# Designs tried in a protein design chat: VH-VL binders against Uncharacterized protein AF_1118. Part 12

Target 1, 158 residues: Uncharacterized protein AF_1118, of Archaeoglobus fulgidus (o29147)
Amino acid sequence: EDFSMDAEQLAVVLLKNTISNLEMSNKFVEILDNSGSDSVYQNLWGVIYGALAVMAVNNEVTTALLDEVSKSQELSSKVGDAINSLGENSTVVFGDVNGSKGLTLILRKESEVLQNGSYPYSDNETLSEAYARVVAEFTSRSVDFIVKLFSKIDEAWV
Below, E stands for the ipSAE of ESMFold2; O stands for the ipSAE of OpenDDE; V2 stands for 0.75 times the mean of E and O plus 0.25 times the DockQ between their complexes.

## First folded at step 1 (VH-VL)

Design T17 (framework fv_tislelizumab)
Fold by ESMFold2-Fast, scan of step 1:
Structure T17 (fold): chain C 158 residues (1-158), chain A 122 residues (1-122), chain B 107 residues (1-107)
Amino acid sequence: as target 1 above (158 residues)
Amino acid sequence: QVQLQESGPGLVKPSETLSLTCTVSGFTVSSYYVSWIRQPPGKGLEWIGYIYSGGSTNYNPSLKSRVTISKDTSKNQVSLKLSSVTAADTAVYYCARGLYYDSSGFPYFDYWGQGTTVTVSS
Amino acid sequence: DIVMTQSPDSLAVSLGERATINCKSSQSVSSYLAWYQQKPGQPPKLLINDASNRATGVPDRFSGSGYGTDFTLTISSLQAEDVAVYYCQQRSDWPYTFGQGTKLEIK
């Protein structure tokens, strides 16, 4: 839970660092800060948390989560709306989303992937313990995650 | 100077496809949502669907199997096609502008066209 | 779908008196609620967005309040030009849904 909070803050910093200019990064931070409990923020946080929590496991798991997001017009539209807010020249546009449904789908998919037993974790390890472990490993993979997320979003509705 | 103007046939035969066009001025369809909303005689408002600036669409589930919304950015036009029409589709059809973005991701409609009356009869 | 219910269906209010129109949603819409005014033969006009924010050019006698599931549109001192049908609309989730409308008349 502490790790999830720290992962969110780090993800915001990483997005600032990977966006090519300060205006874009400042807008992204502003949107997250101003949205608070809005469904856009909740869905975007769910995507970021889900991907960060499992990206250390393998690239295929990360791709599966991104595919879940990109194939859901509802989820993709909230992520698209948030990305469009990063700058006036953003080209990513998707339909609307149901915030609670979208977050539930991400969390369910994440849980299903981890429970399939396809990934190297202890059989005594709880889902929370697995998340704590993968969060500890994600720093070096955060750039890869952001690049893959934007690539998938751009490609899904072009 | 923002204006939206609907155009299309006033009369459509049952089972045919209704085709309407919304022409906008004072803004570009690439920067805003454009929605179609209808109002049957003496009744309330029903949202049909929208098209985003980037081209993606979303439709009212009650009409999804019959409706298609598209745009021509070079002409600043948005089109509505509604197939297999019946007398229940008789209404005034409006196009309306929404913001490209707001914090909720769901626009409110700040400018509306004057509306075009569509009657479904033989 | 979120169902929007307005009350009353119609009301008559004397000039200069307060008019109150209510709107209820079947589930919480936070503050994502707009009000529209429609006069005969005209398209709807945006009056209030986000439950309480007046649109540009709307007189200050119009005010909106509420949050969650219960919303109110108030006209503090009715003028002749306010005779219209008023609609509430939720924008919390798609499909966007409107109330059935409240017809406001002069007594």
Scores: ipSAE 0.000, ipTM 0.468, lowest interface PAE 19.0, mean pLDDT 66

Design T18 (framework fv_tislelizumab)
Fold by ESMFold2-Fast, scan of step 1:
Structure T18 (fold): chain C 158 residues (1-158), chain A 120 residues (1-120), chain B 107 residues (1-107)
Amino acid sequence: as target 1 above (158 residues)
Amino acid sequence: QVQLQESGPGLVKPSETLSLTCTVSGFTVSSYYVSWIRQPPGKGLEWIGYIYSGGSTNYNPSLKSRVTISKDTSKNQVSLKLSSVTAADTAVYYCARDYWSGYPLYFDYWGQGTTVTVSS
Amino acid sequence: DIVMTQSPDSLAVSLGERATINCKSSQSVSSYLAWYQQKPGQPPKLLINDASNRATGVPDRFSGSGYGTDFTLTISSLQAEDVAVYYCQQRSDWPYTFGQGTKLEIK
């Protein structure tokens, strides 16, 4: 349905759910809250918003459970709506691109690409099957990236 | 169908700038990362740099002062410029697409390569 | 820079036998490792990504394993068309670096 959680609340949920060490996750949130305009931590919020966009997309598309290529336009619309709830500059492109059979997931914050994945799929896969595979792979990589950045930030503060 | 095709002069004089173009079909350069990789005769592979969908670049520090990678989305092309070339820059130059354009990357499709010889 | 070291530099294996190629990184690269096959006069071809995921169209006799600093590519039953140079590549940090290559030949 409606995506009613704001970006800050979702960032906290993502950090707690994806970072194995809950204590470090809470410390990181506290550091971001106290950092104000520190450019390093502002950039990290960009990455977190990108990961949240993927999570929001996954929830909306999974709920939709669309099996037909003819419904890909509806999936694209729902994905766009979910991304827009997390930021004006976040975009997801879904479906065939320039006549090539493929799925494109592009997460942007302003002009920066936070996460980008372009995934061809064969005629043997339906759009929904290709999407499920791509979403699982993209989510795993986003989690790994956030964990790596969190470790670097913890080292810098301590 | 995915295809990458390199083109360039073949022979470049020492101290000049090498210019290569990678033309892609079957995908758009606005949706993928594209890297340049080179291979000197009888040697291994060296990553030169990439350009990603938003236009930002990253270069191998060993080449950074001499390398520029750019793209033309209307022509679906990626270009490499390498300045102040020497005999050590003689190599086959490849462009390659990243199937996972986010972090981490791997190269799922490669061009056929173009041979560049630096000689007077 | 992360240094990638392959072993052996070359090996000869009989048709139908198992070939094993090793790749070691100077620091942890997690699972962010790819394997490529290069035949004479051809560009490299992706075989394995993310340490163990076989690329589309790659025969199931090819498998990858490992995590952190130690990785292995295995060809379970060598075929004539497998004669090539094999490269590992780390994708954990910039610059992206390749191993020196392992030349696989028929015994």
Scores: ipSAE 0.000, ipTM 0.485, lowest interface PAE 14.8, mean pLDDT 68

Design T19 (framework fv_tislelizumab)
Fold by ESMFold2-Fast, scan of step 1:
Structure T19 (fold): chain C 158 residues (1-158), chain A 123 residues (1-123), chain B 107 residues (1-107)
Amino acid sequence: as target 1 above (158 residues)
Amino acid sequence: QVQLQESGPGLVKPSETLSLTCTVSGFTVSSYYVSWIRQPPGKGLEWIGYIYSGGSTNYNPSLKSRVTISKDTSKNQVSLKLSSVTAADTAVYYCARDTYFYDSSGLEAFDIWGQGTTVTVSS
Amino acid sequence: DIVMTQSPDSLAVSLGERATINCKSSQSVSSYLAWYQQKPGQPPKLLINDASNRATGVPDRFSGSGYGTDFTLTISSLQAEDVAVYYCQQRSDWPYTFGQGTKLEIK
């Protein structure tokens, strides 16, 4: 009823609190060790900070969150390390989108689904249009995606 | 290829503990989340909880005090225990593969479900 | 908890006609919404994830739309095999919650 923090502010608070807690890093290592050979789960930090990078594509909230990350030398270093850990199954594009600089992370699996026709297209939608829509949808959910991802990590910790 | 199969006793007495097992093939329980969902006769679906690939669990608050979900990676099985059962716990119990956007599947859903096992709580 | 409400509770549609099922959440779930089909005696089957993404093997007559609090599942040309109960599920917050279900029948 008297809740004054929206999803964007909550994401910033969760990011700062989760990352500043060094004990969480040890829990992430335990989770990664137990997850087996899946390469996505071998880099939980890469997943988290890769998502932060994709949030900086021409979205006011995501741009503000990435700007907040960039102001922290520690967080910027971790984002850089995460991006450098991305393999051939990820595509990271840096460029101007409608005059705004940002990063777009496109998972190779998403592109493969699109190309194989298993992702739904409208009757009037081209592959390029479907791809742009998928990227926009991924970006628009970035705050909720991060909040949900951090909630799962917090639950593993507690 | 990929399948989940529930098994356990069909009849449980009130106040006892219900124990169910989900046997997984076609993927490892170390690589995916697995959720339990139940459905009382003639009613809708209720999420019980999940176990994360790394071993952490999350439970529906309405059931949290009575529920334990665990896994045995060597047998590729996930287990559900529900204590202090009553007639309200009579339902078909399902296990399901619980996928997330960041998973290799790219989905956010229960993409593969077991056939379900019927549990009746009766004296 | 996020409350999911479906409408109608049941509907009857003639073969070949369009069927529309609605799902409303008590708070925004963004696009974290899935649709499942359940036939008598069978487990639920994933139809749509992420509000509008059709699952592999699902016929193209099924489509999903919506964002935030209001979602729709559409079957463009009803076939006899589509008789089932349909459930929406939000995946935005824990606990995951489902709508009460919509029973689809042939008229």
Scores: ipSAE 0.000, ipTM 0.504, lowest interface PAE 12.6, mean pLDDT 68

Design T2 (framework fv_tislelizumab)
Fold by ESMFold2-Fast, scan of step 1:
Structure T2 (fold): chain C 158 residues (1-158), chain A 121 residues (1-121), chain B 107 residues (1-107)
Amino acid sequence: as target 1 above (158 residues)
Amino acid sequence: QVQLQESGPGLVKPSETLSLTCTVSGGSISSYYVSWIRQPPGKGLEWIGYIYYSGSTNYNPSLKSRVTISKDTSKNQVSLKLSSVTAADTAVYYCARDSGWELLHYYFDYWGQGTTVTVSS
Amino acid sequence: DIVMTQSPDSLAVSLGERATINCKSSQSVSSYLAWYQQKPGQPPKLLINDASNRATGVPDRFSGSGYGTDFTLTISSLQAEDVAVYYCQQYYSTPLTFGQGTKLEIK
């Protein structure tokens, strides 16, 4: 139908509005938060967070957030504690340190199968070194992913 | 290396439920989109649906009322159930896995060998 | 649903000659287009993803091009082992859809 939309098409519409209006982005986040655990909308959260990461880079917001983490003893300690508590399979939140809002970055040893969104680290690398490298790599790759998704937006809206 | 293998009954009676299992070896299914794709004799490929590591599923609208895809990550298995089958469901059924790196990239670099299903009385 | 249409339905080309297969989508799929090769009794094998990116281990005689609605798979110098059915697939939106296939034979 004319008005039917799948998750991918809805994500394209959300990204278009997120780029144009940050207030609209916050409204969509509020609506999706109220959707509960519906699996269809869980995929959209990843796309929305990716778009927000691109916007943060473009506005230097990511740099400001990282600067605050480095200056805050409390936030630095929480990040350090999280890293130290990681097991063989590890999850680190990229963004909001409270874990409920932001991109989830998954670290795994090279002995594990490469997971979607997972970043392996070798025995020759410490977790701190892997974390720094992986954050930089994830930021670069999330930009590439969003650029591809923006191509879909260009085609859908033109 | 990663291998996918389909298994299930070769013959199913009309109106019954088709049940197939895809077993993955040499790798995990928990981090990838795993799709079911079928090919009727002498015809092209039809996507049935996928399941993702989060447990989220998406189904072809033409089959959605009859199809369920589930997984057991402890066994590295993905299962397909298709209810109320007819002769039109006769096909080779494949499971296939995406490259596993980027969201919304549903092209398939690993395929099972396929299992033939005939719907006949 | 996005409808994928391939042309021609079948193609006969002499060994060493160039083969071209076309794929058209009913609406733009940007560059989210893959090509597969299927030989009798075998599952499809990925050749090209993202319209033009050659998959690992695929010979350089295979190339893909196109954007939006019009895509082409080219085999620059046909070899005997290239006899197969070729399928295009869009992954711009669900449901994922395939072309009807092009059967490539030696002339």
Scores: ipSAE 0.000, ipTM 0.496, lowest interface PAE 13.3, mean pLDDT 67

Design T20 (framework fv_tislelizumab; at its last look DockQ between E and O 0.02; V2 from the best seeds 0.00; counts 0 for: pae E 21.1 > 2, off the site)
Fold by ESMFold2-Fast, scan of step 1:
Structure T20 (fold): chain C 158 residues (1-158), chain A 124 residues (1-124), chain B 107 residues (1-107)
Amino acid sequence: as target 1 above (158 residues)
Amino acid sequence: QVQLQESGPGLVKPSETLSLTCTVSGFTVSSYYVSWIRQPPGKGLEWIGYIYSGGSTNYNPSLKSRVTISKDTSKNQVSLKLSSVTAADTAVYYCARGSPFDELLSYYYGMDVWGQGTTVTVSS
Amino acid sequence: DIVMTQSPDSLAVSLGERATINCKSSQSVSSYLAWYQQKPGQPPKLLINDASNRATGVPDRFSGSGYGTDFTLTISSLQAEDVAVYYCQQRSDWPYTFGQGTKLEIK
């Protein structure tokens, strides 16, 4: 059937949902900055990154599109091929029994890389500055990943 | 103040579809998980399912083939439809507020605000 | 499905005495367990979140403990208003399941 949405438009929809949750997360960072507790900071950053990964795909339009993908063996296969072409940082559960769950797992893997590889705080930054930088990095990387994924699907389907 | 109120028909005939509405005030249905729970006379509690802020649902597998939960954000209402009812569906039906919008944190919180319940009897 | 089993089914305790209700899960639910109180003709009321955290407005005499598969709700000094049915609920996995309930009566 006909294409109803391009990769860039889908990325914008996913980003809108993510941004709404980033505003709430920013309030927690402000509380942590005021508390001065490094251990509380470390525990909450894990929770925030996990939440961001889940919430980026928790959108009705995204869910409907991924559900449609999961119902078509041909489309699901093309999505699987596109994911495999993205390399080692992807997963094969996209378009599986639950398309939204599959995409959430991919984004959680990116979130895990940021948590493990990205330095969330430096000596020359406040917690709020570190949060803004890491959030911008996570958002950029997540959006780029999603756009890249759906652009490959577009190329395969057209 | 935060309140949930169930409404719907008190009597439903066997084989028909039960339709209930939960009207929410003091918070937006788009910001929280909302669950449906039922309790047959003299028995315990059974979780039916929930709807979360994005509109996605999850249902108890024992009821999944018959149940639909939906929401109307403009009216701040959550609805439950249960098809092909039998006498076993006779119960008090509750809607309840679950966790705030966040799947990772949802496991930490029970259902903190419940409606008063609406009694549904399935008989001819 | 995770099966929740409460014990005892019913319990009679004298006013001012300690009441203990147990809840066991068929598999680990970590700390993702809630306790509810239900009085006749009323909806359930949340008492305990996350196995041990009291909900807002719940008296200090109520406490929860446990982790994994074995959980306990304790009322340190029973009051007349505490007569109710108590339910545990696991929130670790779908479907969210409740115990069968424990009826607490005054001796």
Scores: ipSAE 0.000, ipTM 0.472, lowest interface PAE 16.4, mean pLDDT 69
Fold by OpenDDE, look of step 2:
Structure T20 (fold): chain C 158 residues (1-158), chain A 124 residues (1-124), chain B 107 residues (1-107)
Amino acid sequence: as target 1 above (158 residues)
Amino acid sequence: QVQLQESGPGLVKPSETLSLTCTVSGFTVSSYYVSWIRQPPGKGLEWIGYIYSGGSTNYNPSLKSRVTISKDTSKNQVSLKLSSVTAADTAVYYCARGSPFDELLSYYYGMDVWGQGTTVTVSS
Amino acid sequence: DIVMTQSPDSLAVSLGERATINCKSSQSVSSYLAWYQQKPGQPPKLLINDASNRATGVPDRFSGSGYGTDFTLTISSLQAEDVAVYYCQQRSDWPYTFGQGTKLEIK
């Protein structure tokens, strides 16, 4: 990326990355739902949460790493510990309703791109539309997933 | 008290560059995107382009090669330059204010405040 | 470019009666549609944002509806000061485009 890009350009890049990460996460959830086994939630919930939390790095390398982590109890435990720390610092990481810090701050800075409503994501939809679509889909699918994950926490880590 | 005012020469010769300035008052250009729109005599409206709060621009593809929009934050002004003008560029030119960009909970969009417009005639 | 087509091109309505103006887009613009009012010698004035949100200071008699490709501007009870040309405008895709305008007059 060009280090001389202005705030709007940076916001666009960040928003596109966020959308991409949400899409990847949604696809991952779909894969897990289709796995036919609840054991994945028991054994991999930490990795899943890690993947959702660390949205900034969601590419093929990340996928490969997650696969490797999923095969190692030791590594999964490390991810679990990290997720616990993240949970304890969720406001710092994800922000607050005022958008003063964390991810919400980034979203506030990206609001210009969203508010103009016309930046292209693809030939068929704007960035705003894509964002709304992905967020809605992800949210809808994540409800049951989250319930499953939480129900398996004791089984997985205790 | 929010106002935009277009200014510049009302007459431009063919092949020359049209230069207009939009002076803003009652708000800062850094908080809004500002658009340039023109209207040929007796015709509809055409979007020329706009400039983001941070300075990035978006131009109508039909005019992209000839258009430059910039702003001077110190003067709270937005400028329009249109090169290689022809008679087809004769129109009333408007600058208009877009939405504020730092409001996640606000869903108010569109050009809510317009200048009075300035007439530009291209003639030899 | 997205083509915006208004109908009718001109409309005459009696005072106190309902005026209806339609706007159709060549492709979906979701709710990214605005309506403007322009009186002679004046700049356009924003009436409706996002298809149905009335702009600040706009009388209640003005309303907008629609989503996707078909939109409607309605004046519930036409007043003398409502004589103007009305434009729809999409901001779904750049370049933003306007309808050709509808001239509203008193019958």
Scores: ipSAE 0.007, ipTM 0.586, lowest interface PAE 9.4, mean pLDDT 78
Fold by ESMFold2, look of step 2:
Structure T20 (fold): chain C 158 residues (1-158), chain A 124 residues (1-124), chain B 107 residues (1-107)
Amino acid sequence: as target 1 above (158 residues)
Amino acid sequence: QVQLQESGPGLVKPSETLSLTCTVSGFTVSSYYVSWIRQPPGKGLEWIGYIYSGGSTNYNPSLKSRVTISKDTSKNQVSLKLSSVTAADTAVYYCARGSPFDELLSYYYGMDVWGQGTTVTVSS
Amino acid sequence: DIVMTQSPDSLAVSLGERATINCKSSQSVSSYLAWYQQKPGQPPKLLINDASNRATGVPDRFSGSGYGTDFTLTISSLQAEDVAVYYCQQRSDWPYTFGQGTKLEIK
């Protein structure tokens, strides 16, 4: 209750927490991919929901983004359709480089509160650079996992 | 500028209670984790425990029965009490700042600012 | 408790040469490992977060690597001011245990 944090300190903490959640999502996907169990691939909804749910903490736009992604996924679709649906909704989920939508909007908004988006994440990169790196890694591994998942499902069906 | 400073008696008699205070400036004890660590003369580092930004604590199991860590937000201080001390408790005692209040961040970040340390001797 | 074992216990390296310090954990700690430098009469100073991320103000000659149980701290070109004891610390599970330390000296 008595916790008090100025807006700049809060925004930095929220940005670091968002980066950490994305990195944890990548580790979660890696564990699922390395499990070697075909039962993991049966939980398409669980895996997609779990990865997006980890990212939802501190996200002010989460419900609209999740609704849009859900509308674009087709359970009757094969691997190709699922991949295309995810790609076609990528701007809604991840946003654009200018931060007008999705995850990049949250980063821009919090950076504007700080009046300086150059706060270091580490000696090698800023928060903005770390966010870009982690988003790229998360996207790449999520696509690879989904392609592998639907390849195994398609293989099992005929 | 972020600083931590330990204070307390340098000499404590066996079986008594060691009481130390960590006074913090440049940040609040409500926004960061604060840890206590000790180092016996010529030996390595031993983690004692820490207090989260929200006030919950965890302690080294080997010391848990004798240790209390608390904070005073109005004075921006963290306190350590260690009861029933013996010669084995002779050490330099440090307080150190951890990550901001989120437990998950403590996995990714070590203790970035340390106090200068206070030497405590348990004898006679 | 997770036991952290450093090797060697001490080493001597010539100025400008590469120094390598190893840290092994008794079970996987993922990437949750920090490195500290402690000079005589001073508190420890944080060098590396999360196995490989240099802390603010730490020179580029310090680097960390590893995942799971095997970790390495490297000083690429030893300077006189790098003479110290180096500690690893796992942060995967309570208590957050330290290695026994590695003393680094100049030949």
Scores: ipSAE 0.000, ipTM 0.467, lowest interface PAE 17.4, mean pLDDT 71
ESMFold2 (binder alone), look of step 2: mean pLDDT 90; pTM 0.931
ESMFold2, look of step 4: ipSAE 0.000; ipTM 0.462
ESMFold2 (binder alone), look of step 4: mean pLDDT 91; pTM 0.940
OpenDDE, look of step 4: ipSAE 0.000; ipTM 0.583

Design T4 (from T2 with heavy chain D98G S99E G100Y W101Y E102D L103S L104S H105G Y107L; framework fv_tislelizumab)
Fold by ESMFold2-Fast, scan of step 1:
Structure T4 (fold): chain C 158 residues (1-158), chain A 121 residues (1-121), chain B 107 residues (1-107)
Amino acid sequence: as target 1 above (158 residues)
Amino acid sequence: QVQLQESGPGLVKPSETLSLTCTVSGGSISSYYVSWIRQPPGKGLEWIGYIYYSGSTNYNPSLKSRVTISKDTSKNQVSLKLSSVTAADTAVYYCARGEYYDSSGYLFDYWGQGTTVTVSS
Amino acid sequence: DIVMTQSPDSLAVSLGERATINCKSSQSVSSYLAWYQQKPGQPPKLLINDASNRATGVPDRFSGSGYGTDFTLTISSLQAEDVAVYYCQQYYSTPLTFGQGTKLEIK
């Protein structure tokens, strides 16, 4: 268990991995670095917090993140909106689920399961290597949700 | 409907590098894992490895020193390179992916038809 | 690596009778086990995932059971089109591993 990254650094990594266009990626990283009180920065941060809250509920970093969000009515509202934008009846769990080791994502529309799966551990990995792999796969998965959230909630940001 | 198609030269000399391409149609590789699996003549199935749209890869330890899986998202293609081949690498090579993105590298709902590779001098 | 062992290596069953194929893992794979059917000259086809969940389009005569290390694929009433090699696969951990296959023939 040796993943050391604060919430801002994690959000920057998630954002960079989401955007395949280097020019756009660099622009958003610059916005995040230089626009602390800017509404665009705050909106992007709210979306990222929402994604993290859904995708890693039992991680210490996520717990600290959610604790900070709970202290702001504005951020709590944005996180709620971001989670709702992932689709109705969506849920994700990190940790042990039904005897599974890893991360499970369940997305539904109406009464149908649209996406479902798990990330098992490798027999030849150390615990540290397994954790790093799971984090990398989690980060890669969050890329798709952040793209969907940006497209649906904040398509007008320039 | 999702379809996968493998292609490559078919005959490779010992010590050379085998290069295969998998083309995906009717579906995206952008949010899915894609795996390579091989089957020697008259034998069972051996998993080679997978790649995710982010470029993350996982390889069978028995082949890790010789294998590279890469992708070109703009062409919806996944490529396999296997270096320093021997007669033991003679097999039908398949690309495959699952229905659900989280398990697409682990469960195989969709398979290509397979491409035969013969390693011979 | 998790080693998957199937039994028997080959099986001959009369039309309409029950066929049973077993799969054993060298360590627990929980329910992360799949079954595939492969006919000559064709790629494998997914039949069962999560030990007992039948894949889309697979006939009701196919069923899977088991948990941990011991798994079974059952064909309740064998049909001519069921002649194939059957493989089990674990996806509990990488590397993903397959059984050696069971060849099913009509008696």
Scores: ipSAE 0.000, ipTM 0.488, lowest interface PAE 17.0, mean pLDDT 67

